# VH-VL binders against Uncharacterized protein YLR179C: the designs that were tried, part 8

Target 1, 201 residues: Uncharacterized protein YLR179C, of Saccharomyces cerevisiae (q06252)
Amino acid sequence: MSSAIVAKLNKEDIIKDTVKDLAFEILGELSVSYVDSDDIKLGNPMPMEATQAAPTIKFTPFDKSQLSAEDKLALLMTDPDAPSRTEHKWSEVCHYIITDIPVEYGPGGDIAISGKGVVRNNYIGPGPPKNSGYHRYVFFLCKQPKGADSSTFTKVENIISWGYGTPGAGAYDYIKENNLQLVGANYYMVENTTVDFNYDM

## First folded at step 17 (VH-VL)

Design n3 (from k3 with heavy chain L103I)
Fold by ESMFold2, fold request of step 19:
Structure n3 (fold): chain C 201 residues (1-201), chain A 120 residues (1-120), chain B 106 residues (1-106)
Amino acid sequence: as target 1 above (201 residues)
Amino acid sequence: QVQLVQSGAEVKKPGSSVKVSCKASGYTFTSYYMHWVRQAPGQGLEWIGAINPDSGNTAYNQKFQGRATITADKSTSTAYMELSSLRSEDTAVYYCAKDFYGIDRGFDYWGQGTLVTVSS
Amino acid sequence: QIQLTQSPSSLSASVGDRVTITCSASSSVRYMYWYQQKPGKAPKAWIYYAYNRASGVPSRFSGSGSGTDYTLTISSLQPEDFATYYCQQYHRYPLTFGGGTKVEIK
């Protein structure tokens, strides 16, 4: 199942555009779900309106021995397509950062990601510009270095280019700078088809 | 570089109308709402309404509905706000402002403002 | 319509002081936005999404809060920070602003 996930990410240019030359091994399934909506299925389109509240995020390792009880996890969410797939002057946009997520298994053999750990950057729902086409909204789950002090991780104080000041900078730079190990990924696509100004305003 | 350049100051009599322009550059005009906000002398900010320049759809603060008309010309990347039946309390600086990326879209760029003075 | 109540409406402070401005919404909003305005000038984007500083905004400015209660904090006032600050919601039309907080030189 690891090879199928990597093949899909590669086919859709997630690896080329956001993972780049990071070494990684997908260790499980990263599940993202929104209230009153289907689970994210690696690149499916989602209505913008359905993605505005923070999602439920869980991780199911392919093999429980792949993570230890002492490991801490980090979740990242990024939009590499700002303002569009072909114009990157605001890329990448940081949408969510959670660190210090404990490896604790629930009844289904999954690890709760959302609602655990320390929220470093609050969830900001997808909001692609009208007429910019579909944007990819990419979730990365990472293993933190053993014994690392997460208070020293990079602070992202501007969502544009994750505050690095260089168009195209984002999740890759954060993962590399903080020595994180990429172990899970998922994504979906959103374009802005919302109805202008809601009828009851 | 994003710029919003507004038309010049206007002096109007009560009962007349005024039309303020806002020429946008440095971004895709049709991808973001354009908003109009006013500020009476010594007072705070008041939202008038907005337009989607692509569709022409508008929304108005109920206070101004029936008096304010917001339009956009895609070919010139210019938005307009017309306020009719002017009264002295309409004396204010009128601003255009562009949405930012995201949901609940704050304004990232503002025009320089257009002073409209309504006096007998 | 969502009403925003800023407190205080005015304050007097010295360079180096810590300043806290509050914005209370009449119902829950998803995010709060803040603008700085100097006399005779257009407002400038200052804080997006409750906590995210606009480009060029000094790190002494921070935003916080959620739901109905939001705060703009200046950790150590500088001469260029004396201005009027407005909060704004874009959760529900019509868009509304707080009444403003004028930060004055003591």
Scores: ipSAE 0.459, ipTM 0.787, lowest interface PAE 2.0, mean pLDDT 89
Fold by ESMFold2, look of step 18:
Structure n3 (fold): chain C 201 residues (1-201), chain A 120 residues (1-120), chain B 106 residues (1-106)
Amino acid sequence: as target 1 above (201 residues)
Amino acid sequence: QVQLVQSGAEVKKPGSSVKVSCKASGYTFTSYYMHWVRQAPGQGLEWIGAINPDSGNTAYNQKFQGRATITADKSTSTAYMELSSLRSEDTAVYYCAKDFYGIDRGFDYWGQGTLVTVSS
Amino acid sequence: QIQLTQSPSSLSASVGDRVTITCSASSSVRYMYWYQQKPGKAPKAWIYYAYNRASGVPSRFSGSGSGTDYTLTISSLQPEDFATYYCQQYHRYPLTFGGGTKVEIK
C-alpha cells in the first residue's frame, strides 16, 4: 500500500512541490474525515463548505512495530497552490500544526491524531481565491525525533510561506529544520464555490 | 507587488456626487472582493460596501444603500465607488481595500486613500 | 449586524510597557483581524486569523481569543508602536470595525 500512496503523490507533484528531496517512507494510512462527508480518498475534490471545521484525523500503521509507545507524532496541513496551482508567490499556506501526538491505538488499530497532542497553529479551513481553480490541501503526518523538546520547534508566525519569508517555503522547511520524519500523507482538492456576499454562512 | 492606486482628492458641494477610482495591480483582480471603507476626520473606520469584480455582484452597508454605487472594470483592473447626494458628514478619506486569502477574510492591502471634502 | 466594542478607546503608555487591547463582538466570529494606523496614513494589516502576524510585524505583537472575545497584546511597547489599532470582523456582512484604540506616549 505504501507504493501506491507514493506513486499517487509523485504523479500529482505533491513530492516535487512540498517534500522535494526529503527521504521518507509511508508507514500507514492517514485518514481525514469531515462531518457529513466520506473519508478523503487521496486527491478527491471536496466542497469548500464541508471543510471549514477541523476534521477528524486518524492514522492506521501498516505494521505497528514501526512505531513505539514512546514516539510522538506531528500533523501538518499545507496548501502549496497559493494563489493558484500555477502561481506560487504566497505558497505555501500553513493551515494546521499539531505536535506531541501520542501513539495510542484504538480498538480498530488506528491512532487518533485530531483531538490529541498540542495545537501549535489552529486549523484554518480551505479558502482558495475565487477563480483560482482547485488547490491541493495536503496533510503530512511525521514522527518527532526521539526525546525531542517540542518547545524548540519552529514557531510559524504567519501562514504565508509558513513565515519563512521565501515564496514556496513551507512543510519541507519545517520538517527539515525540526528533524521530523514523514510517515503519512493524504490530500484533497477545493475550489472556491461560495455565493457572493452570502449572509447565512 | 500588490498595489491599489486611488484617484486624487476631491472638493464637492452638498447635493453633488463623487466617484473615486482604485486601480489594482500585482494580483488577479477578479479573484478577490474589493472593499470600500471611509474615515471621517478624527474618526474610526466605516465599511461602505464591496464588489466581486468577476460577477459584478455587490454588497452595501445599509447606511449607504441607495447612495453608494460600487462598480468594477475587469479590462482595466479598476474598481469605482460613487457616492451621491453628498452631505458635509460625507467629508472623509475613502479607501479601497483588497480581501486576504481564506474564508472570513480580512484586508491585506489598502489604497493610499482619497480625501473627499464636502463644503459650500 | 455584529458590533465590535474595542477597549480602551485610548491609553497612555511608556516605552517598555505591556499593552493589552480588547475587542468584544456582539456574537461569535470565526476570526478577528487587526490593523495599525498612523496619522495621515492608510491602515496596515497587522494580525489576521486572530493569531497570525502579517509580514514585517514585530514579534512583540500577538493576538489571542476566540468566539466573542479577542485581544491584541504588545509585550514591550516601542516608540514606533504609537498608533491607533482597529479590530475587524469578516464573519458576516456588513463588515464592521471596532472604534479604535489610540496608543499614545505618556
Scores: ipSAE 0.497, ipTM 0.791, lowest interface PAE 1.5, mean pLDDT 89

## First folded at step 18 (VH-VL; from n3 with heavy chain D104E)

Design p1
Fold by ESMFold2, look of step 18:
Structure p1 (fold): chain C 201 residues (1-201), chain A 120 residues (1-120), chain B 106 residues (1-106)
Amino acid sequence: as target 1 above (201 residues)
Amino acid sequence: QVQLVQSGAEVKKPGSSVKVSCKASGYTFTSYYMHWVRQAPGQGLEWIGAINPDSGNTAYNQKFQGRATITADKSTSTAYMELSSLRSEDTAVYYCAKDFYGIERGFDYWGQGTLVTVSS
Amino acid sequence: QIQLTQSPSSLSASVGDRVTITCSASSSVRYMYWYQQKPGKAPKAWIYYAYNRASGVPSRFSGSGSGTDYTLTISSLQPEDFATYYCQQYHRYPLTFGGGTKVEIK
């Protein structure tokens, strides 16, 4: 199942554009769902309006032995396509960071990601510019280093280029800088199709 | 670099109209809403309305409905706001402001402002 | 329309003081935006999406809050922070601003 996820991420250039040369192994299925919408299925289009409130996020490991009860997880969400797939002036845009997520299994064998841990950067819903085409909104789940003090993790104080000051910087740089281990991924696509103004002024 | 350059100060008589321009550069003009905000001397900020430069669709604060007209010229990357039936209470600095990224957006760049003085 | 009430309307504080400005919305909003304005100048983007500083904003500024209650905090006031600060909602049209908070150095 790991190789199928990686193959789909490669087909859509997620690896090339966001993971780059990180060594990693996908250890499970990262589930992302929004109210009144189907679960995210690796790269499906989503209506922009449906993605504005924070999603429910869960992780189901393929093999629980790869995670211990003492492990902590981090969730990252990024848009590598700002302002568009061909222009990266604002890329990557940081949309969500949660750290210190405990490895605690629910009845279905999944780990609750959303609603757990420490929110470092509040959820910011997708909002691609009009006429910019589809943007990829990518979720990464990482294992934190054993015994790490997460208060020393990089503070992302500007969502543009994750505050690194270099167009194209983002999740890759955060993962490397904080010694995180990438273990899960999912993504969807959004374009701006909202009707101008609600006209109820 | 994003720049919003507005037309110069205006002195107008009550009952007349004023049209303020806002020339945008350094970004794709048609990809973002343009807003107009005013500030009377010593007072706070008041939203007038906005335009989508691509579609020409507009939205107005009800207070200005019927008096304010917001337009855009894609060929010159210029937005305009015209306010008619001017009164002394319309004396203010008028700003254009560009949206930021996202569906619920803030204003990331502002023009320098245009003082409109309405006096007999 | 959503009314925003800022408090206080003005304040004086010493260099080094921690300053907190509040903004209360008449109904829940998803985010709050903040602008700094110096006399005779256009407003500048300061805090967006309630918590995130705009480019070039010093790290002593932070935003917090959710729903109807939001704050802007200056952890150690500096002389260049003299300005009026406005909150803004972009949740529902018409867009509205708070009345402003004028910050003066004692």
Scores: ipSAE 0.463, ipTM 0.769, lowest interface PAE 2.2, mean pLDDT 89
Fold by OpenDDE, look of step 23:
Structure p1 (fold): chain C 201 residues (1-201), chain A 120 residues (1-120), chain B 106 residues (1-106)
Amino acid sequence: as target 1 above (201 residues)
Amino acid sequence: QVQLVQSGAEVKKPGSSVKVSCKASGYTFTSYYMHWVRQAPGQGLEWIGAINPDSGNTAYNQKFQGRATITADKSTSTAYMELSSLRSEDTAVYYCAKDFYGIERGFDYWGQGTLVTVSS
Amino acid sequence: QIQLTQSPSSLSASVGDRVTITCSASSSVRYMYWYQQKPGKAPKAWIYYAYNRASGVPSRFSGSGSGTDYTLTISSLQPEDFATYYCQQYHRYPLTFGGGTKVEIK
């Protein structure tokens, strides 16, 4: 299961364009779902209008022994395709950051991610430029360092390149400098073809 | 670099029309909405309308509905705002502004403004 | 339309002061934006998506808020910060701006 997820991410160049040479091990399935939509399935296309509200996110470890009740998790959402897959002057764009997510198992054996922890960066729904093709919207779940104070984590106050000022910068830099451990990932794709002056936003 | 260059100042009589242009460069013109905003002397900002340069579709502030016409020429990457039946209260600086990061996500660049003076 | 009410409409402050500007919406808005405008100049993008500084915006500026209430804060006012600031909602058409807050030197 872990290898399958990583293989898919590699196939879509997500690793190359985001976390790069970062060493990581996928420890479970990161479930992402939007209201009135099916669960995200590693790269399925989604209507832009269906992704404007924050999703419900859960994590199901392959082995519960890999996470302790004392562990804290961080959720990252990023767009490496800004303004497009071939032009990355804004890449990556930060869309969501949650830290200090407790490891609490629900009745179904999953850990609730959304609605937990501290929202560091509010959710921003996909809004790719029109005619810019599909954008990959990638979720990374990370394990925080033991005993870490998330208030000392890097503050992303400019979503463009996550404030690092270098095109292509984002999740990799944030993960590295805050000593996070990538343990889960999912993604979907959106293109801007369906919305033209949405009066009902 | 992104640039929005507007046409020069206009002096108009009441009842006449004015057409202001905004030439865009430094980005894909058809990928972002272009908006028009005006500012009367010493006053705040007022949204007039917008256009999708790709489709030609437009949205207007109802206040200007039927009097403002926004168009775009893809071949020249130029947006236009025409305001008819001018009155003294239309005296203002008119700005074009592009959407940031797609559509409907704020304005990242503005034109330098075009002063339109309506007087007898 | 969504009404945006800024408070205060104007304020006088000194260099080094902490300045807080509020923008209240008549209904909840998903995205709020802030612009800085100096006399005789076009507005400049300043804060987008409620809390993100535009390129070139100093770190002393911060944005916060959600729903109907948003805030622009200058932690330590500098000479170049004297200007008029506008909030703007891009949640529903027609797009609307706040009345502006003029930050003047005391």
Scores: ipSAE 0.549, ipTM 0.848, lowest interface PAE 1.3, mean pLDDT 94
Fold by OpenDDE, fold request of step 25:
Structure p1 (fold): chain C 201 residues (1-201), chain A 120 residues (1-120), chain B 106 residues (1-106)
Amino acid sequence: as target 1 above (201 residues)
Amino acid sequence: QVQLVQSGAEVKKPGSSVKVSCKASGYTFTSYYMHWVRQAPGQGLEWIGAINPDSGNTAYNQKFQGRATITADKSTSTAYMELSSLRSEDTAVYYCAKDFYGIERGFDYWGQGTLVTVSS
Amino acid sequence: QIQLTQSPSSLSASVGDRVTITCSASSSVRYMYWYQQKPGKAPKAWIYYAYNRASGVPSRFSGSGSGTDYTLTISSLQPEDFATYYCQQYHRYPLTFGGGTKVEIK
């Protein structure tokens, strides 16, 4: 299962375009679901309209022994395709950051991500440019360093390149400089096919 | 880098029409809405309308409905705003503005503005 | 249309002062956008999605808020910050702007 997830990420060039050569081990399944939509399944297309509210996210470890109650998790959401798959001058765009998520197992053996922890960057729904093709919207779940104070983590106050000022910068730098350990991932794709000016009063 | 370059200042008489241009460069012209916003002297900003340069579809502030016409030429990456039946109250600086990161995400770049003066 | 009310319409402050500008919407908006405008110049993108600084915007600027109430804060006013600031909603058409807040030197 871990191999399957990594294979999908590689196939979609997500590793190449985001976390790059960071060492990581997928420790479980990161479930992402939007209201009135099917669960995210590693690359399925989603309508933009269905993704504008924050999703329900949970994590199910393959082995519960890999995450202790003392561990804290961080969730990242990023778009490496800004403004498009072929033009990354704004890549990556930060869409969501939650830190200090407690490891608390539900009756089903999953860890609730949504509604937990400290939201550092509020959820921003996908908004790819018109005619820019599909964008990958990637979720990364990371384990925080033991005893770490998430308030000291990098503050992302410019979503373009996560504020690093370099095209292509984002999750890699955030994970690395905050000593996070990538342990889960999921992603979906969105193309802007919305009706023009669909928010008319 | 992104640039929006507008046409020069205009002086018009009441009842006439004015057409302001906005030439875009540094980005994919057809991927973002182009908006028109005006600002009367010493006043705030007022949204006139917008166009999808790719489809040609437009949206207008009802205040200007029937009097403002927004168009775009993809071949030259130029947007236009024409305002007819000009009144003295139409005296303002007119701006074109580009959507940021898709649609409905604010304006990331503005033209330098075009002063339109309506006087008898 | 969604009406945006900025407060105050103008203020006088000194260099180093903390400045707070509010924008209240007549109905809930998904996000608020802020622009800075100096005399004789076009507006510049300043804050996106309520709390994200545009490229080149100093860290002393911050945005916050949700629903109907949004705030732009300058932690320590600098000489180059004297300008007029506008909030804008992109939730519904027609798009609307606040009346602006002119930050003047005391």
Scores: ipSAE 0.605, ipTM 0.858, lowest interface PAE 0.8, mean pLDDT 94
Fold by ESMFold2, fold request of step 25:
Structure p1 (fold): chain C 201 residues (1-201), chain A 120 residues (1-120), chain B 106 residues (1-106)
Amino acid sequence: as target 1 above (201 residues)
Amino acid sequence: QVQLVQSGAEVKKPGSSVKVSCKASGYTFTSYYMHWVRQAPGQGLEWIGAINPDSGNTAYNQKFQGRATITADKSTSTAYMELSSLRSEDTAVYYCAKDFYGIERGFDYWGQGTLVTVSS
Amino acid sequence: QIQLTQSPSSLSASVGDRVTITCSASSSVRYMYWYQQKPGKAPKAWIYYAYNRASGVPSRFSGSGSGTDYTLTISSLQPEDFATYYCQQYHRYPLTFGGGTKVEIK
């Protein structure tokens, strides 16, 4: 299952554009679900209006022995395609950061990610510019370093380029700088098809 | 970098019209709404309306419907707001503002403002 | 229309004080936006998506709240914070602003 996830991420340039040269090992399935929609199925398009409230996020490890009760997890959400797939002057846009997520299994054998831990950056729903095509909205689940003091993790104070001040900076830089270990990923695509000046947003 | 440069101050008589321009640079003009906001002396901010520069679709605050006309020229990346049948209470600084991205978003950049004075 | 009520309309505080500005919406909004305006200047983006500081905004500023009740907090007021602060909703057209809160330094 790990191989299929990595293959899809590679095929759609998620690895090239956002993971780059980070070492990683996918240890399970990262599930992302929105109200009144099917679960995210690794790269599916989503209606913009369906993604505006924070999703339910869960992680199902392939092998529970790969995570210990002392581990803490971090969730990252990023848009590497700002303002578009072909222009990156605002990339990457930070959409969500949760740290200190405990490894605690629910009745389905999954770990609740959303609603746990410490929200460092509140959820901001996808909002690609009109006429910019589909943007990839990428979720990364990471294992925090054993014994890490999360109060020292990078503060992301501007969503544009994750506040690093250089176009293209984002999840890669955050993961590397804070010694996080990438263990799960998922993504979906959104384009702006909203009707002008409509209330239903 | 993003810039919104507005036309200069205007002095107008009651009953006339004014047209304020807003030249945008540093971003894809057609991908973001352009908004117009005014501020009477010593008063707060009041939204006039907005345009999608790509489609030409507009929305107006009901208070200004019938008097305000917002347009955009894609080829020059310029938005315009024309206010007709001017009254003394229309004396204000008029701002253009670019929305941020997202569905529900604020304004990330504002023009420098254009003072319109309506006096007899 | 969604009406925004800011409180207080003005306040005077000493350097170092904690300042709290509230913005109440007549119906629920997903996010609140805040602008700082100094006399004679255009407004500046200050807080977006309720919690996020715009570029160059000092860390002493923070936003909080959800639904109908939002707050802008200055943890330790500085002389350069003299300005009027406006909240704004972008949840439903027509877009509306709060009446403003003028912050004066004693």
Scores: ipSAE 0.416, ipTM 0.760, lowest interface PAE 1.8, mean pLDDT 89

